# VHH binders against q96fz2, part 87

Target 1, 269 residues: q96fz2
Amino acid sequence: CGRTSCHLPRDVLTRACAYQDRRGQQRLPEWRDPDKYCPSYNKSPQSNSPVLLSRLHFEKDADSSERIIAPMRWGLVPSWFKESDPSKLQFNTTNCRSDTVMEKRSFKVPLGKGRRCVVLADGFYEWQRCQGTNQRQPYFIYFPQIKTEKSGSIGAADSPENWEKVWDNWRLLTMAGIFDCWEPPEGGDVLYSYTIITVDSCKGLSDIHHRMPAILDGEEAVSKWLDFGEVSTQEALKLIHPTENITFHAVSSVVNNSRNNTPECLAPV
Below, E stands for the ipSAE of ESMFold2; O stands for the ipSAE of OpenDDE; V2 stands for 0.75 times the mean of E and O plus 0.25 times the DockQ between their complexes.

## First folded at step 5 (VHH)

Design w14 (framework vhh_etentamig_d1)
Fold by ESMFold2-Fast, scan of step 5:
Structure w14 (fold): chain B 269 residues (1-269), chain A 124 residues (1-124)
Amino acid sequence: as target 1 above (269 residues)
Amino acid sequence: EVQLLESGGGLVQPGGSLRLSCAASGFTFSSYAMSWVRQAPGKGPEWVSGISGSGGSTYYADSVKGRFTISRDNSKNTLYLQMNSLRAEDTAVYYCAKDQGEYSYGYDDYFDYRGQGTLVTVSS
């Protein structure tokens, strides 16, 4: 997973993340650095994307089941990185393989600190190899959406009013991530950055791509992954596995260029 | 109120062994990862080792791996550091540290609390 869509306006995204804390109280996640959130239909590595993480990461005595939503850089910069420019990192930290997460220092270290996050997206893109050509077919992959009388479908959206109905009750994709905090050696703001954990593709996606992000399906899985104060690394890693509860459709080659940021990127063809 | 009391430090010859202890009180010991951090004279703090709340996961700095063993006894609220094959470079004040959650990594401002320290001197 190297491309996502996360285009919801901040207020819509916040409401889509409504949750219950450990005591059953209804809550909305509290924003950190909301001005850094940039909605896009076509988000690539090194851009900022919203993630959920435990409030306990920021407040010593906070309830670990309470959630913060914050934009973080996609592409984990380890806390030990010595160079002044994060783009100079010699290895790719966009994704973290589940089978080697405890072997790679870049990932086992923040994981040991409880630095687990949930990466939010409308969905993600993958490119299927086409036989007989060097061209690839892109697909948009997302959670099955509940259809109601008030919600539109993506294929029927033909005006701004109809597009708003599609997204009002959209179930965001929730992917397991690991983040780290890097302090620039020359001074400046602490950089928060994340990686998406990947697993072998499920049967439903195997014809599109051999890998998929580790998807946390439902609030129980999301809450256990985030709650580093009550859920150990060993227990949390049991949540990391392929899931079949996903759907997809083919999209236009418009999405291939990460500079293209329009609804056409995820519209069915 | 959280309290951490280190003990077991002393003077030891190169190649010798010492066992450090940290008695913890004021919190649910088994729910938190614990670490050992050391500070040599004139140097900044260095994380040495960490252990998860359950004791199922242990972590070590490269400088001590294979020589030091971290362990805990949750029934006694006590953290231990068994130090073998001691070297002059291990001379430092050793601190017991409580992490914010179940898992530990290294010394930084993410520790909830730090003890008063115990001095280890490795000299001939």
Scores: ipSAE 0.000, ipTM 0.120, lowest interface PAE 17.0, mean pLDDT 83

Design w15 (framework vhh_etentamig_d1)
Fold by ESMFold2-Fast, scan of step 5:
Structure w15 (fold): chain B 269 residues (1-269), chain A 124 residues (1-124)
Amino acid sequence: as target 1 above (269 residues)
Amino acid sequence: EVQLLESGGGLVQPGGSLRLSCAASGFTFSSYAMSWVRQAPGKGPEWVSGISGSGGSTYYADSVKGRFTISRDNSKNTLYLQMNSLRAEDTAVYYCAKDQGEYSYGYEDWFDYRGQGTLVTVSS
């Protein structure tokens, strides 16, 4: 996973992240740096995306089940990176493989510190190789959505006009991430950056791409991944596996250029 | 094609020192960060140390900080690891690994860009 859509206005995104804490109290996540959130239909690595993480990362003795939402840089900059400019990091930390995550220092160290996050998106994009050509067919991949009117989930069979109203109750894609904190050697603000954990693709997605992000399907999985105060690294890693509960549809080549940021990027055709 | 050849391993007593070398060919050596990775018997690989393409920045695993020193000679396309105060726990096959960029280390592809390795045994 190297491209996502996360276009909801901040208030709609916040409401879409409503959750229950350990006491059963309904809550909205509290924002850090809300003014740095930039909605986009076409988010690439090195841009900021909203993630959920435990409040305990920021406040001593906080309830580890309470959530913060914060924009973080996509592309993990390891805490031990000693050059002055993080944009000079040429290693691709956009994704980390689930099967080697405990063998790579860049990922196992922050994971050992409980630096787990949930990466939020409308969905993600993948490019399918087309036989006999250099062209790749892009697809938008997302959770099945429930129609609020009559019956059925929104999908490839629905017209583009129906997509205009689905965003009010859109179920956000929740992907397992690892983040780290990098302190610039020259001084300045701490940089928070993340990577998305990847797994082998599920049966439904295998014809599009051989890998997929580790999707946390449902509030129980999301809560356990975030709660580093109660859930160990070993227990949390049991949540990392392929998921069949996804859907997709083909989209226009407009999405290919990461500078294009319009609804056409995810519209079915 | 990328080729990495490690040397310098051997049997050494606890508290001793050893210097490993890695001869690199098939790429512009000075443009890439390099790493040392080790694998102890029956265990998975462990990243040990990394150095930027220019040699201006060095990085170490907590288990080796203060004992090991990574360096490089770009004129000779050679990477080094000076190992001091060796412990039984340092016993492993040591691999030289080419990173994908100038400024980083510990890559997913270090399994694909490593040499044959050199065995270091620390015992009495």
Scores: ipSAE 0.000, ipTM 0.115, lowest interface PAE 17.7, mean pLDDT 83

Design w16 (framework vhh_etentamig_d1)
Fold by OpenDDE, second read of step 6:
Structure w16 (fold): chain B 269 residues (1-269), chain A 124 residues (1-124)
Amino acid sequence: as target 1 above (269 residues)
Amino acid sequence: EVQLLESGGGLVQPGGSLRLSCAASGFTFSSYAMSWVRQAPGKGPEWVSGISGSGGYTYYADSVKGRFTISRDNSKNTLYLQMNSLRAEDTAVYYCAKDQGEYSYGYEDYFDYRGQGTLVTVSS
């Protein structure tokens, strides 16, 4: 996964992340560093995206079922990194393979600290290789959305009003991530950064791409992944597998340029 | 040098109880999760239970849930395993193990150090 969409306004995003804590109380996640949230239809590595994480990471003795939402840098910067510039990291940390997550120190160490997060997105993009051509067809992949009688497919939103309604009730894609905290050697703010765990693609997506993000489907999976106090690493990793509960449509080449940040990026062609 | 010394093993009847202890030294005990791992004759190692560095969180294998209780005293650098309702299948050498992080991974092979073990035999 090298490209995502996360364009919802902050308030809409927050509402979309409504949850029940362990006590059954309806909650909204509290924001940390809300000013770092930059909505975009075209999110690339090194950009900031919102993730969910347990409140226990910030508050001692907090209910570990409570959630915080925070923008973090895409591309995990390990805490042990000693260079002043995170871009000097020589290995790719955009993704973490599920089968080797415990073999790589950069991911194993944060994971052992309970640094699990849920990466939020409208969906993610993947490019299909076309046979016989050097052209790649991009696809937008996301959770199936509830068809309201009036709201046809994302493509059938003929009116701006209908489009807004679609996004107001959008089910966000929830991807399993690992984050770390890096303190710059020269001082400054602690950098929070994340990697997305990847798995082999489900059958439905296999023709498009052989790998997919580990998607946490449903509140239980999300809750268990986040609750590092109650759920061990071993138990959490059992949640990491391909899912068939996805849909996708072809999009235009507009998304190929990471600078393009318009609705055309995810619009069906 | 990291040292882990298990004690409390022995022979017990089915349904009986036993309490294991592990004395730890050579590292900041409270900074690391600790685990119990067991190995039965002819079998591979099995993770049994883990406890976070602070002791605030505990983890158990399904095979021992409701029967075993892990605890620690950070002031004494000691790890404990209370084993109740023991079964024949619980017969094993039990090892105290130092985790690599603050929270338990829950894997039998992800430890920096382990003790020499203490034998627990459950037999009628």
Scores: ipSAE 0.561, ipTM 0.817, lowest interface PAE 1.0, mean pLDDT 92
Fold by ESMFold2-Fast, scan of step 5:
Structure w16 (fold): chain B 269 residues (1-269), chain A 124 residues (1-124)
Amino acid sequence: as target 1 above (269 residues)
Amino acid sequence: EVQLLESGGGLVQPGGSLRLSCAASGFTFSSYAMSWVRQAPGKGPEWVSGISGSGGYTYYADSVKGRFTISRDNSKNTLYLQMNSLRAEDTAVYYCAKDQGEYSYGYEDYFDYRGQGTLVTVSS
């Protein structure tokens, strides 16, 4: 996973993240650095994306089940990184394989500190290789959505007009991530950056690509992944596996250029 | 089917040089970052060097900085590693690795595919 859409305005995104804390209290996540959130239909590595993480990372003695939403740089910069320019890592730590996460020190160390986050997106893009040509077919991949106008779920067969109307009640894709904190050697603000954990693709996606992000399907999985105060690393890693609860449709080549940031990037072809 | 074929390894004296090559096929070579990974006898794999799909960015492990140079020729689907000032500690099987997706490369990264490797022995 190397391209996502996360275009919702801040207020709509916040409401889409409504949750219950450990005591059953209904809450909205509290923002850190909201001005750094840049909605886009076409987010690439190095850009900032919103992630959910436990309040306990920022506030001593906070309830670990309470959530913060913060923009973080896509492409994990390890805390031990000695060079001054994080952009040199733009191609490096975009994804983290589930099967070797405990063997790679760039990921094992922050994971041991409980630096788990949930990466938010409308969905992600993947490019299917086409035989006999150098061209790839892009697909937009996302959770099944409920049609607001009619009974049933929104899917690949729905018209473009129906797609425009679903954003108010869109179910965000929730991907398992690991983040780290990097302090620039020459001074400046601490950089928060993340990687998306990847797994083998499910049967439904195997014809598009052989890998997929580790998707946390439902509030129980999301809560356990975030709650590093109560859920150990070993227990949390049990949540990392392929999921079949996903859908997709083909999109136009407009999405190929990451500078294109319009609804046409995810519209069905 | 992704295929990676390494060559150029051999026996060399300390202080000597070798140039490794990796012939790639089965994927759009210029769309992927590539890496060199080595595995010394009895040890786990160690990432050595990475290069972006365009060749515009190169990265090196601290143990090889200033001595090794990674490069690629996208018109020939070939990856290279120029190794200078070789040390006994550089003795290993060297693997060419295709990074997962279009955006990955090898500093502390993982790999979808590795070739069969080429042995480099540095001894007196």
Scores: ipSAE 0.000, ipTM 0.170, lowest interface PAE 10.3, mean pLDDT 83

Design w17 (framework vhh_etentamig_d1)
Fold by ESMFold2-Fast, scan of step 5:
Structure w17 (fold): chain B 269 residues (1-269), chain A 124 residues (1-124)
Amino acid sequence: as target 1 above (269 residues)
Amino acid sequence: EVQLLESGGGLVQPGGSLRLSCAASGFTFSSYAMSWVRQAPGKGPEWVSGISGSGGTTYYADSVKGRFTISRDNSKNTLYLQMNSLRAEDTAVYYCAKDQGEYSYGYEDYFDYRGQGTLVTVSS
């Protein structure tokens, strides 16, 4: 997973993240650095994306089931990184393989500190290898959605007008992430950055790509992944596996250039 | 252990040509797809071109297709980018990048490991 869409306006995104804390109270996540949130249909590594994380990371004695929403840089910068410019990191931290997460220091250390987050997106993009050509076919991949009438799911066969109407009730894709905090050596603000955990693709996605993000399907999985105060690293890692509860449709090559940021990027072709 | 060292950058006039090289070490070079990624001043990284481990398949961003040619010499652990008909908008630091093998080709900004880069400036 290396390209996403996360275009919802801040207020719509916040409502889409409504949740219950451990005591059953309905809540909206509290924002940190909301000015850094930049909606886009075409988000690439090094851009900021919104993530959910436990309030306990910021507030001593907070209820670990309460959630913060914060923009973080995509591409984990380890706390031990010694250069002044994080763009000089020589290895890719856009994704973290589930099978080696406990072996790589860059991921093992923050995971041991409970630095788990849920990465939010409308969906993600993948490029299918096409036999006999030099071309790649991009696909937009997302949770099954409820149509405006709530009688069925939105799909590729629906009109563009129906796609415009679903965003108020869109079910956000919730991907398992790990974040870290990096302090610039010359001083300045702490940089929060994340990686998306990846797993083998499910049967439904195997014709598009052989890997997929670790998707946390439903509030129980999301709550357990975030709650580092009650759920150990070992227990949380049991949530990391492929899921079949996913759908997709082909999109135009407009999405190929990360600078294109229009609804055409995710529109069915 | 993994090292990627780019070279060949410099100042050229519009319409000129440059050939970039990347010397790779610390992994089985022929087993991995390789890419060139560039980052223009003040912009995010942009994937430019990719090549399969065997060299049998190549991919290009629309912005460079027909002007740039990616190639590799597996016996020398070296990746190349031949850049022709250079434009001012090609000005960037060019990075050699190792594909993890689990990622899609033709995706901009996606790579496993990156070198330190070589600066290409296209200006009069």
Scores: ipSAE 0.012, ipTM 0.295, lowest interface PAE 8.6, mean pLDDT 85

Design w18 (framework vhh_etentamig_d1)
Fold by ESMFold2-Fast, scan of step 5:
Structure w18 (fold): chain B 269 residues (1-269), chain A 124 residues (1-124)
Amino acid sequence: as target 1 above (269 residues)
Amino acid sequence: EVQLLESGGGLVQPGGSLRLSCAASGFTFSSYAMSWVRQAPGKGPEWVSGISGSGGDTYYADSVKGRFTISRDNSKNTLYLQMNSLRAEDTAVYYCAKDQGEYSYGYEDYFDYRGQGTLVTVSS
C-alpha cells in the first residue's frame, strides 16, 4: 500500500469520523492543523494524510477514548533520525510488516509509547501485474458501501449517478498505523509521520497483490487500536490481520501519475 | 557481490586497546554509511557505531561513547573501529555492516549486508 485516495472536503471527512467515547457520548474528532489537510484522489508517500489518534497523546489527563484528527506525513521518520532533512532517510518506512513490527527499532519504539493511529482514506490503489506484458492494471480497493435507495453495496456495476450520491455517506477505509514524532536537530516544528501496517493479502485480493494494509473493520477495532491508555500493545496487535470485507474495481492508467488528481483516478472502467 | 571482511580482533586485558578493520568490495564504498554491530555471548545484536558515506558524520551507542572511534578511508574501501579502555562487557563478535544508504540509522536490523565477524575477548 503505496497510493490512496482521500478527497472528501474537511467537513464531510469530519462527519464520516463520528464516534462514541467510552461513556457512550457521540463526538466528532477535534482537528489539529486542519489547514494542512489537502484532499486528493491520488495520495503518494511523503504527502500528508489525515489520521485519528487518542487525545491522551496531547493532554496528560485526557480520556484516552477521545479522538483527535490530524494530518501527518506518510513515511515514518523515527524520533532518533539524526540528519536535518527527513527526505534523506534511505530505508522505506511507507509500510511496516506486521510479522516484523516488534523486531524493527523504528517501529517497536513508537509502538511501545502507544503511538498507534488510524489512517483514513476513501480507499487505496494496487497495481496487478499482468503476465505476458509489461502492463500493470490498477485497482481501487475500498470498504463495501451501502446503496442509499437499494439493498446491497455500491459496486462497479452501478451507474455513475449512484456514485455521485455516495460520497456524502462514504464509509472511510480505516487502516492501522504507527506514528512517531521527530524534532529537527537544529530546531523547528515537530514532524508527525506515520507508517501503514501491512499483512498478507486476503483471498479476495490475492490475484491483485500479495500484501494489503491491516484494515480495522468496524468501530470496536478502531477504538481498541486507538485507546493506548487501556489497551496494551500485545492486545492491540491481535487486531492486525487480513480482512475479506473489501471490494474493488479496475481503474484507468490516469492514476499511475501521482500528479493526476481528478475523479477519473478512481472511476470504474 | 558485496564482500565485507573484518580483522583485528583478539584477546586483550581490561583497559587495553584494539583496532578493528573491515575491507569492503563489490559496491561503491563512499556512497554508503557503514556501521559496527556486536553480539555478546547469549545476547542479541547491539549497534555500536556508524559513519556516513562521506565520513563527515559519526554516531555512537551510549555504552561506547568516549572510548571508541569509528573512521573510514574511502580511497582504500576500509572501515575502522578504534577501541580504547576496553571492559569485560565489550567481549563480543564484532560485525562490519553496510547500511542501506548514505546515512547511518543507529540500529541493528536495517543493514543491506553484514560481514563474518571478528571476535574480541576482554579477559576478566
Scores: ipSAE 0.000, ipTM 0.142, lowest interface PAE 14.7, mean pLDDT 84

Design w19 (framework vhh_etentamig_d1; at its last look DockQ between E and O 0.01; V2 from the best seeds 0.00; counts 0 for: pae E 5.4 > 2, placed apart)
Fold by OpenDDE, second read of step 6:
Structure w19 (fold): chain B 269 residues (1-269), chain A 124 residues (1-124)
Amino acid sequence: as target 1 above (269 residues)
Amino acid sequence: EVQLLESGGGLVQPGGSLRLSCAASGFTFSSYAMSWVRQAPGKGPEWVSGISGSGGSRYYADSVKGRFTISRDNSKNTLYLQMNSLRAEDTAVYYCAKDQGEYSYGYEDYFDYRGQGTLVTVSS
């Protein structure tokens, strides 16, 4: 996964992240560093995206089922990194393979600190290789959305009003991530950064791409992944597998340019 | 040098209780999660329980959940396992293990160090 969409306004995003805590109380996640949230239809590595994480990471003795929402840098910068510039990392940390997560120090160490997060997105993009051509067809992949009688497919939103309704009730894609905290050697603010865990693609997506993000499907999966105070790493990693509960449609080549940030990026062609 | 010394093992009847202790030295005890792992005769090791460095988080294998309680005293560098409602299948050598992080991974083989173990036998 090298490209995502996360364009919802902050308030809409927050409402979409409504949850029940361990006590069954309905809650909204609290924001940390809300000003770092930059909505975009075209998110690339090194950009900031909102993630969910347990409140226990910030508050001692907090209920670990409570959630915080925070923009973090895509591309995990390990805490032990000693260079002043994160871009000098010699290895790619955009993704973490599920099968080797426990073999890689950059991911194992933060896991041992309970640093699990849920990466939020409208969906993610993948490119299918076309047989016989060097051309790649991009696809937007996301959770199936509840068809309201009037709201046809994302493509059938004939009116701006209908489009707004679609996004107001959009089910966000929830991807399993690992984050770390990096303190710059020269001082400054602590950098929070994340990697997305990847798995082999489900059958439905296999023709498009052989790998997919580990998607946490449903509130229980999301809760268990986040709750490092109650759920061990081993148990949490059982949640990491391919899911068939995905839909996709072809999009235009507009998304190929990471600078393009318009609704056209995820619009069906 | 890291040292882990288990104690408290013995023979107990089914339904009985036993409390294990582990004395730790050679590292900053409160900075690391600690776990109990057991190995029954002829079987591989099994992770039993883990506790975070601070003691605020506790984890249990499904096989012992509701029966065993893990705890620690960081002032004494000691790990404990209270075992209640013991069963024949709980018979094993129990090892104290130092985790690699602040929170337990929950894997039977994912430790930096483990003790020599203490034998727990549950028999009528």
Scores: ipSAE 0.705, ipTM 0.879, lowest interface PAE 0.8, mean pLDDT 92
Fold by ESMFold2-Fast, scan of step 5:
Structure w19 (fold): chain B 269 residues (1-269), chain A 124 residues (1-124)
Amino acid sequence: as target 1 above (269 residues)
Amino acid sequence: EVQLLESGGGLVQPGGSLRLSCAASGFTFSSYAMSWVRQAPGKGPEWVSGISGSGGSRYYADSVKGRFTISRDNSKNTLYLQMNSLRAEDTAVYYCAKDQGEYSYGYEDYFDYRGQGTLVTVSS
């Protein structure tokens, strides 16, 4: 996973993240740095994306089941990075393999500190490699969605009018992430950055790509991944596995260039 | 068993050029992105450049952009790094690294699949 869409306006995104705390109270996540949220149909590494994380990371006595939503840089900058410019890192920390996460210092250390987050997106893009050609077919991959005021799920064959309406009740893709906090040696604001954990692709995606993000399917999985106050690293890692509860459709090559940021990027072809 | 063997390092004067090679075996070379990573004396590892399996996409660290060129020959299972306009700060051991998978790789994954390295010394 190296490209996502996260285009919802801030208020729509916030409502899509409605959740229940440990006491059963309905809540919306509280924003940190909301002005740094930049909606886009074509988000690449090094850009900011919204993530959910436990409020306990920011407030010593907070209930660990309460959630913050914050934009973070895609591409984890380890806390031990000693250079002054994060762009000088340029090691690809966009993804973190599930099978080696406890063996890699860049990921093991923040994971040991409970720095688990849920990366939010409309969906993600992958490029299908066709044998015998250098051309690749991009696909938009997302949770199954329900049509508003229609029977059945939204699909590639549905009218543009139905696709326009679906965003009001869109089920966001929720991907397991690890974040870290980096303090610039020369001073300045703490940089929060994240990586997306990856797993082997499920059967449904195997013809598109051999890897997929670790998707947290449903509120129970999301809650356990975020709640580092009650759920140990060992228990949380049991949530990391492929899922079949996913759908996709082919999209145009417009998405190939990360500078293109229009609805055409995710529209069915 | 993945095997990577770097060569082509040596002593060169500032402004000079060197071409590094990496011979790969034990995997389908054309199916994996490859990278060059370097480690200067007393410093941590630094990713230098990456190339997709087909060679169609190439990436460079800002410190080497415009001076270094990554390429590959899939018929020979060989990765190359052409280094021009070398500077004293390019002095390092250069490692060849296999990507863990297309679009799914992290900094330490590059380092785990590195070869033995080849030393490049830039001094007068």
Scores: ipSAE 0.006, ipTM 0.182, lowest interface PAE 9.9, mean pLDDT 83
Fold by ESMFold2, look of step 9:
Structure w19 (fold): chain B 269 residues (1-269), chain A 124 residues (1-124)
Amino acid sequence: as target 1 above (269 residues)
Amino acid sequence: EVQLLESGGGLVQPGGSLRLSCAASGFTFSSYAMSWVRQAPGKGPEWVSGISGSGGSRYYADSVKGRFTISRDNSKNTLYLQMNSLRAEDTAVYYCAKDQGEYSYGYEDYFDYRGQGTLVTVSS
């Protein structure tokens, strides 16, 4: 996973993240650094995207089931990194393979500190190899959406008002991530950054690509992944597996250029 | 039409050094991450190293980290791989590969195009 869409206005995104805490109380996640949120149909590594994490990471004695939403940099920068410029990192941290997460110091260390997050997106893009050519067919991949007249149908929206209704009830993709906090050696604000955990693809996606993000399907999975106060690393890792509860459609090559930020990036072809 | 032309392969002794080059044309070179991928006889492809479009981010497989250095010269549309402390296990055909966009993901399956390759043989 190296490209996502996360284009919703902040207020719409926040409402889509409504949840129940461990006591059953309905809540919205509280924002940190909301001005760093940069919505786009075409997010790439090194950009900021919103993630969910436990309130306990920020506040002593907080209820660990309460959620914070914050923009973080895609591409984890380990807390021990010594250079002043994150682009000098000598290894790729866009993704973290689930089968080697406990072997890579850059991921093992923050995971051991309970630094688990849920990476939010409208969905993600993958490029399918076509045998006999270097051409790749991009697909937009996302949770199945609740079917109403127009609320879950991207291609059915014929006006700006109908487009808005498609996204008002959109079920956001929830991917398992690990984050770390890096203090620049020359000073400045702490950098929060994340990696997306990957797994072998499910049967439904195997014709597109052999890897997929680890998707947390449903509130129980999301809650357990986030709650490092009550759920151990070993128990949390049991949540990391492929899911068949996904859908996709082919999109045009407009998405190939990461500078293209238009609805065409995810429109069905 | 995208073209990638590798050169600089050859026979070298263990512990030796070799520098590979890849001349690129037919696309805006600086807009795309580039990678080196190798394929040993009878084995599948293995991603070796990647570099962002700007050259600011460089990535290496664990098997080559500390021995190989990837670089690019965007003014000359050329990708390089400096290979030091070569081992017999490094024997392979080395391919230059163009990624989908500005960032390398370290997966050989993400490449839009690859060249014909250049053979590197490391033997006594």
Scores: ipSAE 0.180, ipTM 0.637, lowest interface PAE 5.4, mean pLDDT 88
ESMFold2 (binder alone), look of step 9: mean pLDDT 81; pTM 0.842
OpenDDE, look of step 9: ipSAE 0.685; ipTM 0.872

